# VH-VL binders against Protein ImuA (imuA): the designs that were tried, part 21

Target 1, 244 residues: Protein ImuA (imuA), of Caulobacter vibrioides (b8h429)
Amino acid sequence: MEAGTRTPTPVLSFGEPSIDGCFPGGGLPLGGWHEVTGAGLEDETGAAPAAFVTQLIRGLTDRKGGAVVWVARRADLFAPGLLGLGFPAARLIQVRARDEAETLSLLEDALSTQGVAAAVAEAEAPDLTAGRRLQLACEKRGGFGVVLHRRPYGGRAGGKPRLVSGSASFSRWRIAPAPSGPPPDDIGLGPPRWRVELERCRGGRPGGWILQAQEAGHGPHPFRLVSQLADHDVAAAEAGRRFG
Below, E stands for the ipSAE of ESMFold2; O stands for the ipSAE of OpenDDE; V2 stands for 0.75 times the mean of E and O plus 0.25 times the DockQ between their complexes.

## First folded at step 10 (VH-VL; framework fv_guselkumab)

Design q5 (from k1 with light chain N55Y; at its last look DockQ between E and O 0.54; V2 from the best seeds 0.00; counts 0 for: pae E 3.5 > 2)
Fold by OpenDDE, look of step 10:
Structure q5 (fold): chain C 244 residues (1-244), chain A 122 residues (1-122), chain B 111 residues (1-111)
Amino acid sequence: as target 1 above (244 residues)
Amino acid sequence: EVQLVQSGAEVKKPGESLKISCKGSGYSFTRYWIGWVRQMPGKGLEWMGIIYPGDSDTRYSPSFQGQVTISADKSISTAYLQWSSLKASDTAMYYCAREAYDFWQGYYFDSWGQGTLVTVSS
Amino acid sequence: QSVLTQPPSVSGAPGQRVTISCTGSSSNIGSDYDVHWYQQLPGTAPKLLIYGNSYRPSGVPDRFSGSKSGTSASLAITGLQSEDEADYYCQSYDSSLSGYVFGGGTKLTVL
């Protein structure tokens, strides 16, 4: 189906060939929706994944005007944390949803609304139908959507977000915290780091990296590449998930 | 080539209903938003609303909400603007326009109809 | 009153440079929403002239240029020609109104 946007689809470049090369368009396409999930305990709290998404969106908003819509069932988004990452809080619109269905509906609506640069929804796992609806919503205005997977609210302990196989999402990411490096010329922890795994990319290939947050004004990209994960590291992480 | 062709000029009396049309061609009609813009005599452009023909998602300017109805028939690639009861103040040129969007360049109207002149007088 | 403010008229001689300003606020141009420009020749429909602040559609001469800074945008026309006599409108998006907004329009007269 023809998208209602100009071709080729605009992309967000990471500025790193090892990352951008995983995408057929040389960067993360902006006219679709993406899935982000946490690793291990982060599947529950979602702090590291949320921070990663925030930093990613900052990369967009630094270059593009418009509101960022964040849909969640709970109003537990840590605003000071977002500000600490340099996110323009004034552009953030938080929307509270009653349930999973409304969350996805609000996400679709946001993606179809003028003036929205990005839309994020904290949800469990959209089924195939919901995924298709999200894709259609993105195609209406070339919107950038993110489904941030979290453990079911009130669900069984130890449950993992069900990732929909064959979903219409363009990419799927798994995010874990990584140890921070030392700050330059100071005592304490440096900028936050993430273990970032691109598990699936439509027409592309998977990859894994350690990324560090790049402060606003220190470069054109929201992340700095610290290191590339070796294939065995990715495999080890997968193995850990199977036994965890 | 992208073309929007609007219906002909209308002369009406206050209180009458009216429905004008905009037919698109040269592109996938269901994949682009169609907006309506009013231009009163000797005045500027005013955005009225917009519709996505693919699913009839419709958005209105607050100033025109409840004043007009925007609709579309995707089977014939046509968008509509209608009034239930015209007023003299509705006298204006009405344009339909295709919305284009690029993530980095924003929302703009890249193709315009030739306009439909609506005259409402007693 | 239009949300975006333009001078009602500007004039110039053939070959001269003219500029048309478009002043917005924090809820539109100041929120970093893009500005687009349209040319409306007498008795015709508007035509897209500039999109994305500074980009020209195919067929638009390079003597037309656009820029944006802060809460304002500007359209510049160099090498003014008689055929440039028209009304010019800026357009953006306003978050407070949740909709598209136009300037009041500027009538350009070529002397």
Scores: ipSAE 0.695, ipTM 0.858, lowest interface PAE 1.1, mean pLDDT 90
Fold by ESMFold2, look of step 10:
Formats: structure tokens, sequence, C-alpha cells
Structure q5 (fold): chain C 244 residues (1-244), chain A 122 residues (1-122), chain B 111 residues (1-111)
């Protein structure tokens, strides 16, 4: 291999042109960090966005070895729930942080740690300085990071969102649950579905979709496209957040 | 052309200090980890630790933690391995190696120095 | 503590195929960590031979190939040549040791 040769930015493809086409590299940029928040009630409870992130990271770890570090101030995410989505618990390292500063510091350390494939932290949106520190940590070890937006422990519900333009993240996502699909074999509940909005990506454009969890071993991608959302539905959801 | 050039062979007595060097060229020195690997006479390879010269983040194998010091001077693109007090058991060949990273294929040593033979004897 | 196990030696005649095994555990290869291979010719520094289980860097002949399955990896050499006589090391990451681990090495003799 020649020294100084430019290597294309690695990506995680969704396997769907309407999604991948939103990113300048043809897929979700890796070696950096991303922001995920819940829409409506999910911005407090966190179940649907956490499940979405878990499924996304599983798609990554099906192809890449290493530990997944999950940092939170609360114990709302439980191993049984992750195992129910098929995530390998043996590779999961759960870390409980004392406060917001420690949460972001632990995420930064995890992203720069040898043997860590991905790291997730449940935190408020980082400011530009903290976000740039996260990006540098990702660049040092090629780590993949996610900030799941949560209010700090004991914070007031319904506070003003801190999602601002100009964030240092590669992308920003808004997630809500969607009605599940038809069950396989017509027995029990079908696979989970999400209403997925890409609010912003660096150098790309927004979009919206209904995505369904793809069973492990049934294709190279963690999600299957159910439908594409119309642009007016995305705009209406943005207005409902009352930014400012 | 990526090159790692190590300092020359050393003959020392037990208790002496030693600092050996590894100079990198042909790439962005501060953007790659540099590892150190020991090979005792007639034995296999043993990872000692790594350093990120960009910010001096240094990680050691548990077997070598507290036994050696790994450092770098990014202004001259040079990494170092140092002992404060050599033992006869430190007699070995020491290699530096650049750690490359591919997101999907992991971390590996893609370029190696020529080695520095350290002989410690009375 | 888990260590990557390689046979201490293998041999083969010119033109033959040989394989070198590398057996790990759940804390390294079994946790999906990649396996890399290095060739060390007599009196020289190690050289990267295979990375990411099966990829060859520029200048490595395609008669060298690698694979990984479960907790084990394998290096295969086809069309064996006298210049292949060397020591071969596998390498991975071990989560329980929080660091890189090398196999003990395999001396390949060409008969």
Amino acid sequence: as target 1 above (244 residues)
Amino acid sequence: EVQLVQSGAEVKKPGESLKISCKGSGYSFTRYWIGWVRQMPGKGLEWMGIIYPGDSDTRYSPSFQGQVTISADKSISTAYLQWSSLKASDTAMYYCAREAYDFWQGYYFDSWGQGTLVTVSS
Amino acid sequence: QSVLTQPPSVSGAPGQRVTISCTGSSSNIGSDYDVHWYQQLPGTAPKLLIYGNSYRPSGVPDRFSGSKSGTSASLAITGLQSEDEADYYCQSYDSSLSGYVFGGGTKLTVL
C-alpha cells in the first residue's frame, strides 16, 4: 500500500437508493458520530430511538468485530430488550455515568479505545466544542459514535430542544415508532417498524421513510424500506417540534 | 514511500538506562499509531504497546505496563522506547511498526522498522 | 489467559499446498476480531502478509490466502516455493487482555 494515498470515507449502506442518495458518499458515513432523537413522546421515553440505534449498530457489528459501549445515566435500556432485537450481549459494555460531562467524556474515551467498534451515549445534544472533541476521538481509532438525545437525569420534561444547525455530527435523525409489519408465518407480532427522518447530514440532504427491522441473516442490511415519506410530512413534523 | 528507521544495535549492562528510536517518513506521522514489538532470541513476537504521536495517547500491554516508557516527538517524527534500568531478560530484538486502520478489516501493522538489537549482559 | 495457538512447524514440497492454523478463543477471534498474518524471513523484520482475515497487501502473491471461521483462522500457501521458508505469525485483538496478541509462530520448511 502506497503512503499518503487517499482512502474513500467508509459508509454503511442502507441498501436503498432513496436513503443512500441522501449522503454524499452513498451511505451513512463511518468514522464519526451521529445524533438521534425521538419524535414526540419518544424524546422522553427513548424506546423507539434506542431500538433503532441498536438495529443500526447490529448491522455494523455483523460485519465488524469489537465491543459496543453504551453509556447512560439511567438504566432504562436493559439487556433483555437488546437480546430481543438479536443484539449479541457478549459484546455489549454498559456504563453508567454520573452526570452529563462524564457521559460525554466516557463516549469520547470509548470512541478512541482499541477494540471498540461503536459507542452510544444517552445525553443532551453536545455543543460545537464537545462535538468536535467527539469527532477527533472517532478519527483517532476510526470509531463510530451515536449520541441518543435524552434529558439529563432529573431534567424537566418538555424543555426546548437543543438540536441546532451547525452541529459537528455527520448526521441528525428523528425517530418514532410505526405500526409493526405482518408477522412471519402469520403468528405473533411482525417485525418492528420506525418512522425515520434524516433531519440533516453533512454535505447531503434530508429525507424520511418507514423502515422495518430486517432479521439477522436475511440480507446484508439492518433495515428494509417499507415506504418513503412525502416531503410535506417531513416539514410538518419539523414544525411540530417548536424549535425556538 | 512509508519508512520506519530504527536506531542502531545497543550493548548494555544490567541497571543501565536506554532509549531507542523509530523515525517515520513518507506519511503523516501524527495520524497513525506506532507500536513496539519485542522478539526474544529464538522466540516469537510480543506486543508491548502503542502511541498516537498526535496527542501522545499511549497504551501498554499488561505485561509491559510500568516496565518501559513509550513516547514520541512529533516535531521530528520519532517514536521512542525507553528503559530506566535494563535487565538481562531485556535482551531481544525490538521492532517499531505503524498501525494501519481499515474500518471493515481492522487494525494491523502495515509497515515495520528494521529492528534494534538490544543486548544486556555483564 | 487465552493465546493464539499455531503449530510450531509445518513442511511441504515445492509446488504443494500447506496450511497454517491459528486457534483462538471467545475473547479474540471468537468475538469477530480480525486476524492478520505476518511473514518473517530469516534474519529480517516481520512483513504484513494478510490483513482483515483474507486481504493481501500490494506485492503479496495470490498463492497466499487467509480465512477465518468461528474461533480459528488459517493461512494457505499454494505453489510452495523455497523463498516461502520463513516464520509465520497470526495476530488479533484480545478483549480480556485489552491488547494485541500474536500466535506463537509457525516455522515453514520447504523440502
Scores: ipSAE 0.370, ipTM 0.734, lowest interface PAE 3.5, mean pLDDT 83
ESMFold2 (binder alone), look of step 10: mean pLDDT 92; pTM 0.945

Design q6 (from k1 with heavy chain A100V; at its last look DockQ between E and O 0.01; V2 from the best seeds 0.00; counts 0 for: pae E 14.1 > 2, placed apart)
Fold by ESMFold2, look of step 10:
Structure q6 (fold): chain C 244 residues (1-244), chain A 122 residues (1-122), chain B 111 residues (1-111)
Amino acid sequence: as target 1 above (244 residues)
Amino acid sequence: EVQLVQSGAEVKKPGESLKISCKGSGYSFTRYWIGWVRQMPGKGLEWMGIIYPGDSDTRYSPSFQGQVTISADKSISTAYLQWSSLKASDTAMYYCAREVYDFWQGYYFDSWGQGTLVTVSS
Amino acid sequence: QSVLTQPPSVSGAPGQRVTISCTGSSSNIGSDYDVHWYQQLPGTAPKLLIYGNSNRPSGVPDRFSGSKSGTSASLAITGLQSEDEADYYCQSYDSSLSGYVFGGGTKLTVL
C-alpha cells in the first residue's frame, strides 16, 4: 500500500492518456468529490459547466440502480442540455434547497444513499469541515460527487477567486464553452465543445484541453479530445490557482 | 515504507560533468513529484526544481533554470540531477524529496533522501 | 537572499518557550498558501516537523506548534529540550515564482 494514500478505488476514465495521466489512479476516483467552476461573465447561468458535468457523468447512468441527484437552490437546471447529451430523465432526481447549508447537506445525504451513482450540487465552495463530510459520504457508497460553483444572477463578474488553503475535493476544474466543430449534416450547430482546465488534482498534475461531447453509443467515454492546451498556458493558470 | 536512496558522495574538478541519482521505493514512483534541494556549506535550503516522473513534466526555480537538468527514468524508479560543467560554487549537499498532497493540508515534502555531497575543487 | 525571512538564530534555556518567525509576502503566505516546517538535526537530512501550518506528523510531540497569520507564520517550541537544538526551515509556495520557497533557516541553540 502507498504511504499517504488509501486502497485504490474504481475510476472514471476519460479514455485519453494525456487526460487520464494527470490522475494518480488513471482517472477520477469513484468515491470522491470534485469542484467545477465556470469562467468569465458568460457563465452567469452556469450552462457550460453544468453541461460538462452532465456529459462527464453520463457513463454512470449505466451503473446498476444508478440515479443521479442534482441539488440546486434555483429551479433553473438546463434540462434540454441534459437530455440532449444522452442523459435519461428517468435517472435524474432534481432536488431544490433553500440555502447553502441545506444544499451541502442534501449532497452529503445523496452520496451516502444506496443506488445513487453520482450527485451534483450547485453551491459555493464548502469549508474544510463540510468538505470532509462530503468525502466520507462519497467513501461510504463509492459515490461520485461534484460541487458546481455558480455565480448568482445579477452578481458581478471578474472578482478575485476564493483563496482557500487546502481542499477536501479530489480535483478542481475550470470550464468555458469553446466554438463547436463543423456539423456533420450541415444542420444546426456541431457537437458542443469545452475549454477544460484541470487546475488542481490530489496527488496529480494540472492539465488543459479542448474536449468535444461524444455521441451516445459511439463508445464508453463521454468526451473526444480535440486538442491539448499548451503547458505554459496551463502552468500560468496553475500558479494562480494551484492552492486557490 | 517510503524510501529515497541517493547516490554516493562525489569529488570533482571544475568543468567536469556529473549526474547524481535518487531511487524511490515503497510507493508508486510515477505518481508523485520529486524535488531537488541544494544546501551550500553552512547555508540554508534552496528549492531547485521538481519533476513528475510519469510524464517527465519538469519545473525549475528561476535561480536554477538553465544551470542544471532534472530528469527521471521511470522504468527503474530513479530521478536525476545533472550538470554539464561543474563550478566550484556547486559544492553543496543535494537532497531529493518526495512531494505529497494531503487532502486537508496542501503540498509538502514528506520524505527526504539522505543527501549527496558534491565537492568541486581544483 | 530568501523570499521567506527567518531570524538567523534563536536561543533558550531548557524548559522555556521559543518562537521562530517566518515572514513572507502577498505572493506566498499572504495569498493563503500553507506553511510547512522542517527540522534539520546536525549532520542529518531535513525532516518534516509541521505541515499545513499547524499539523504534526506522527512522532512529533505536541510541544511543537505552528500558526499562520497574515503574511507570517510562527513555530513555537515549549518545554525546550537539548535534543531540539537544530536548524529550522519554513517552506511555502510563491505564485510569482510558480514554485516553492524556503526560509533562510534558524539555528536554535539550547543554553
Scores: ipSAE 0.006, ipTM 0.418, lowest interface PAE 14.1, mean pLDDT 79
Fold by OpenDDE, look of step 10:
Structure q6 (fold): chain C 244 residues (1-244), chain A 122 residues (1-122), chain B 111 residues (1-111)
Amino acid sequence: as target 1 above (244 residues)
Amino acid sequence: EVQLVQSGAEVKKPGESLKISCKGSGYSFTRYWIGWVRQMPGKGLEWMGIIYPGDSDTRYSPSFQGQVTISADKSISTAYLQWSSLKASDTAMYYCAREVYDFWQGYYFDSWGQGTLVTVSS
Amino acid sequence: QSVLTQPPSVSGAPGQRVTISCTGSSSNIGSDYDVHWYQQLPGTAPKLLIYGNSNRPSGVPDRFSGSKSGTSASLAITGLQSEDEADYYCQSYDSSLSGYVFGGGTKLTVL
């Protein structure tokens, strides 16, 4: 599908060639929607994926004005955690949805609304039709959309989020927490780190990294690259998912 | 070249209905929002509303909500602004304009129609 | 009353520099929404002059420049020419109104 208003589609650069090189446009495109899921227990809690998404969006909002719409069935977004990451809470609009269908509908509406910099929905995997609708919504205003996959509320124990292969999403990410390093000049836990896997990228290639949160003002990018995952590490993680 | 061509000037009486048009050409009409802007005589620009012709998604300024109807016919690349009952205070120049959005540059109108003068007098 | 405040008029001699201010609030320019400028020549439709605070569309001379800081924006015109006599409007987005907002317009007279 053709990007919204201008060619090329604007992108969010990670500032790391190993990451940006995975995308055909040299960064994460902003005229589409993306999927983010947790690894292991994070599929249920969604804390690490949510924090990752928050940090990613901060990379946008630090550079651009506009509201961030967060759609969820539960009002369990940990606001203190977001603030701890330096996210401007005043720009966050939380919207509660009744069900999955409404969640996706509200996401589409948000993406179609001027003044919205980014929109996030906590949902199961949208089907192809819903995915196409989301893409069209993104193209209406060049919006940035994220579907944060969580296990269905009230679903069977041990169920994994259904990831629809061939969805209209531009990219799919799997996020796990990673051990933090020590702070440079203090005692305690350093900035949060994530094991980040880009599982799919339209017209691009997959990759894996350990990323650390970068504070506002410490650089132009929301993440710092700690290390690149070896191909065997990524494969091992995939294998673990198949047998887990 | 992107062009927006509006319908001709209108002279109406209070209470009459009116529908003016804006035809787009030179671009994909269904992929850009079309806004309407009012300019009363000797006054500034006022945003009225906007429509996405691709699916007829329509948004109004709070000041104009319920006062006018914005619509589009994508088959002929035309947007419309209409009144059910005109008032003398509706006397103004009305412009249609194509909205462009870029995440880094914001929302702006890059192409404008030539305007339609609407005069409402008894 | 316009949400964005502009001086009603400015004037300058040919060759001079003039500046048009656009003052907003925390719900528009102060919220880092971009400011755009339009030129409206007498008897014509508005034309995009500046977009994204400081960018010029093709065909707009470099003597036109835009800037934004805090809750205000500014349009500067250097080397003022007679053809610059027009009305100028700033435009942004306001979150409290959930819509586009224009300044009241500034009439520029070239003396």
Scores: ipSAE 0.737, ipTM 0.869, lowest interface PAE 1.0, mean pLDDT 90
ESMFold2 (binder alone), look of step 10: mean pLDDT 93; pTM 0.944

## First folded at step 11 (VH-VL; framework fv_guselkumab)

Design r1 (from q3 with heavy chain Q105E; at its last look DockQ between E and O 0.58; V2 from the best seeds 0.00; counts 0 for: pae E 3.1 > 2)
Fold by ESMFold2, look of step 11:
Structure r1 (fold): chain C 244 residues (1-244), chain A 122 residues (1-122), chain B 111 residues (1-111)
Amino acid sequence: as target 1 above (244 residues)
Amino acid sequence: EVQLVQSGAEVKKPGESLKISCKGSGYSFTRYWIGWVRQMPGKGLEWMGIIYPGDSDTRYSPSFQGQVTISADKSISTAYLQWSSLKASDTAMYYCAREAYDFWEGYYFDSWGQGTLVTVSS
Amino acid sequence: QSVLTQPPSVSGAPGQRVTISCTGSSSNIGSGYDVHWYQQLPGTAPKLLIYGNSNRPSGVPDRFSGSKSGTSASLAITGLQSEDEADYYCQSYDSSLSGYVFGGGTKLTVL
């Protein structure tokens, strides 16, 4: 049973064929939820995934009115930090949760609430039951949701990286700051850059890119493409470049 | 086509209870919110609250919370508005309306019932 | 009662253009919430006229148009006809009330 969404499925375009072509609808699917995780050490990448999500949501809220709900167990985000990316404080509702179950419950409630344009929760991976509840909440109100994967109290994972679970999510992303050293990454003093990997997309294909924050008013899209990652770094069917 | 059919007019005395109904057809009843709107005689429209019949998630306007009860029976595709003790000031026309939504264009009432006139007098 | 302010009445002659304003605040229209318009003919239920600020549902004539700017919205009716005589309501969402809000309504009289 589909929630009362209109057809076709609404999307948020990145404005780049190599990115948008990964999605069957030609852009990031809206009216559902997505998973975002950091790459590498949690401390070194702790701000980069949150900043990426903030920039993505700003791209959405440039066109869509309503509140943005941000649920976290820790006080890692401050309104000034989000305002540094141009996010208006008047639309942000920050909620502190006591534990994982409350975090996901608050996200579910926000996604099913009229007047909420987008909701983010800093949580571990939801199990299948929780993921289904999140999808039903999105279907109820047509909302946009993000689970931003957070490791408890800054520890490293054990022997193997923890995999994000969420078969009901539209997509799963892995985010890092643009690395130092030789190509393909550019390290500059300018706008923020991210190494962005689309690990999984429902009905689509994976991909990888270096993206830069787009200043508000420079165009209709939240990111500018700096480079596409080579084929050996991702299993993408989109046109790639040979090395050199 | 979408259709919302409300129960007929009611004439009641102060202190009596009342439950009025709104039956939906022509769409998936459990997949759309149903709102209730009051219109007092000669006055404008006032949103009272909404319900999602699929799981009975119910939200009230602050000015009506605690004053009325909104409910639904999804097995018969019917939403309800009820009072435990009517007042003369409850005299009004009451509409149900189906909420539609579009991600970019928001939430609006795209189909309305014909209304139920409730008159509360001695 | 109404958070959104509309003029109580407007009038115009056949063929004229009339405009109905809907003035809100930073907690509703000013926060980017969409504005919808409903027409209520005498003795009938409201009917959706404009949604998402400017979209017309099927069956609504082109002479009805909507717009939104800042904290206000506007419904324009061109080529005014006697059948347009009705009450008109704007509607939005208000974050401080956590719910829908309607304007007070505007009675349109066709002279």
Scores: ipSAE 0.453, ipTM 0.754, lowest interface PAE 3.1, mean pLDDT 83
Fold by OpenDDE, look of step 11:
Structure r1 (fold): chain C 244 residues (1-244), chain A 122 residues (1-122), chain B 111 residues (1-111)
Amino acid sequence: as target 1 above (244 residues)
Amino acid sequence: EVQLVQSGAEVKKPGESLKISCKGSGYSFTRYWIGWVRQMPGKGLEWMGIIYPGDSDTRYSPSFQGQVTISADKSISTAYLQWSSLKASDTAMYYCAREAYDFWEGYYFDSWGQGTLVTVSS
Amino acid sequence: QSVLTQPPSVSGAPGQRVTISCTGSSSNIGSGYDVHWYQQLPGTAPKLLIYGNSNRPSGVPDRFSGSKSGTSASLAITGLQSEDEADYYCQSYDSSLSGYVFGGGTKLTVL
């Protein structure tokens, strides 16, 4: 192994020590791919997880130029909704895939392509081989990838979300919607909130939070911490998933 | 120290084939992209394409797609640029360069070969 | 025709400050892609001078600086020296071309 001096893996800080502290590098590793899942029905609709990922990527794209590639089997990504979160829609490249295999292949290609700031793919259940391929793709250019676990065509009723076992992903998240607070100057709904669980982090530790979307231009970070979930709540949720 | 050493100058006639080489040393050859850049006499730099020697993933500039072939032999840490049929207009200096990457700083060429002069004349 | 536009030449006297502009568009610099600069001394291969808009590699003097704003980037050279006489190229990425792009190059003459 001839010593190529690799610079430390860059990270995206959440600006919250309670979150950043879960990662060995003090933030979300950017030289790899991550998994995001929905809780409950969100595994199918993917609305809350997709919004979360969008907000996350927005935070990234605020600091990094380049295109965002979003690969999905369904063309149900609502671009205006992304704009509502301050996402640079003009930088979004939506790619429709025919099937799961093509979805993952397109993600790999995106991760290997110059000028891509981030790549997202909506996939059901990448296997270990796919995970390895994604890892290799990320290693080629230090790309940032997200696999949004989604069952766009439904699944077995009551089926457990298929997570990549032994995945080479850097982190795994579970996202649920949370009640929004009132907007400061309006009678409508405030910025979206999520129940966010970091289920796994390579070299790090899990955690749980209620996060709110931070508006574009209101700070360097895409999320605001509303509250921290109690450790027992996270553990209970995990236990429920194991035995449910 | 990272080094890219290119093959020597070439004098060819139109219609001839040519393959020039770029050998990398001082780093993990399979983990860095190698790009090719053309510089015609008295002109600027033109990106031609790039290859990842680890798996031979190759990307071309649209202007050079189908015009040249980029390849690599990772066993000897060498990248290649090849023409099947040279034209007089292919007369230029050709550089290989290692692509460096930083997530926040982007992609750039941090190491360059000394260049290979290709002269195509009847 | 280069995607990134540079002045074909600039000149300055020793000790002066010179600036080389690199003008792009919404599909490259304007899209937030980083700009890098290369110095090519006469008869030599290009050398990385600035990366990531404003970073200097090891060995590059601090009199070289880079900046980026909007659809343009700039290379500034302070305390101009005779050895700075060279061609300078900006480089970025263009999404419409799906590839790296260079400026046309600027010949810097030290008077």
Scores: ipSAE 0.672, ipTM 0.857, lowest interface PAE 1.0, mean pLDDT 90
ESMFold2 (binder alone), look of step 11: mean pLDDT 93; pTM 0.946

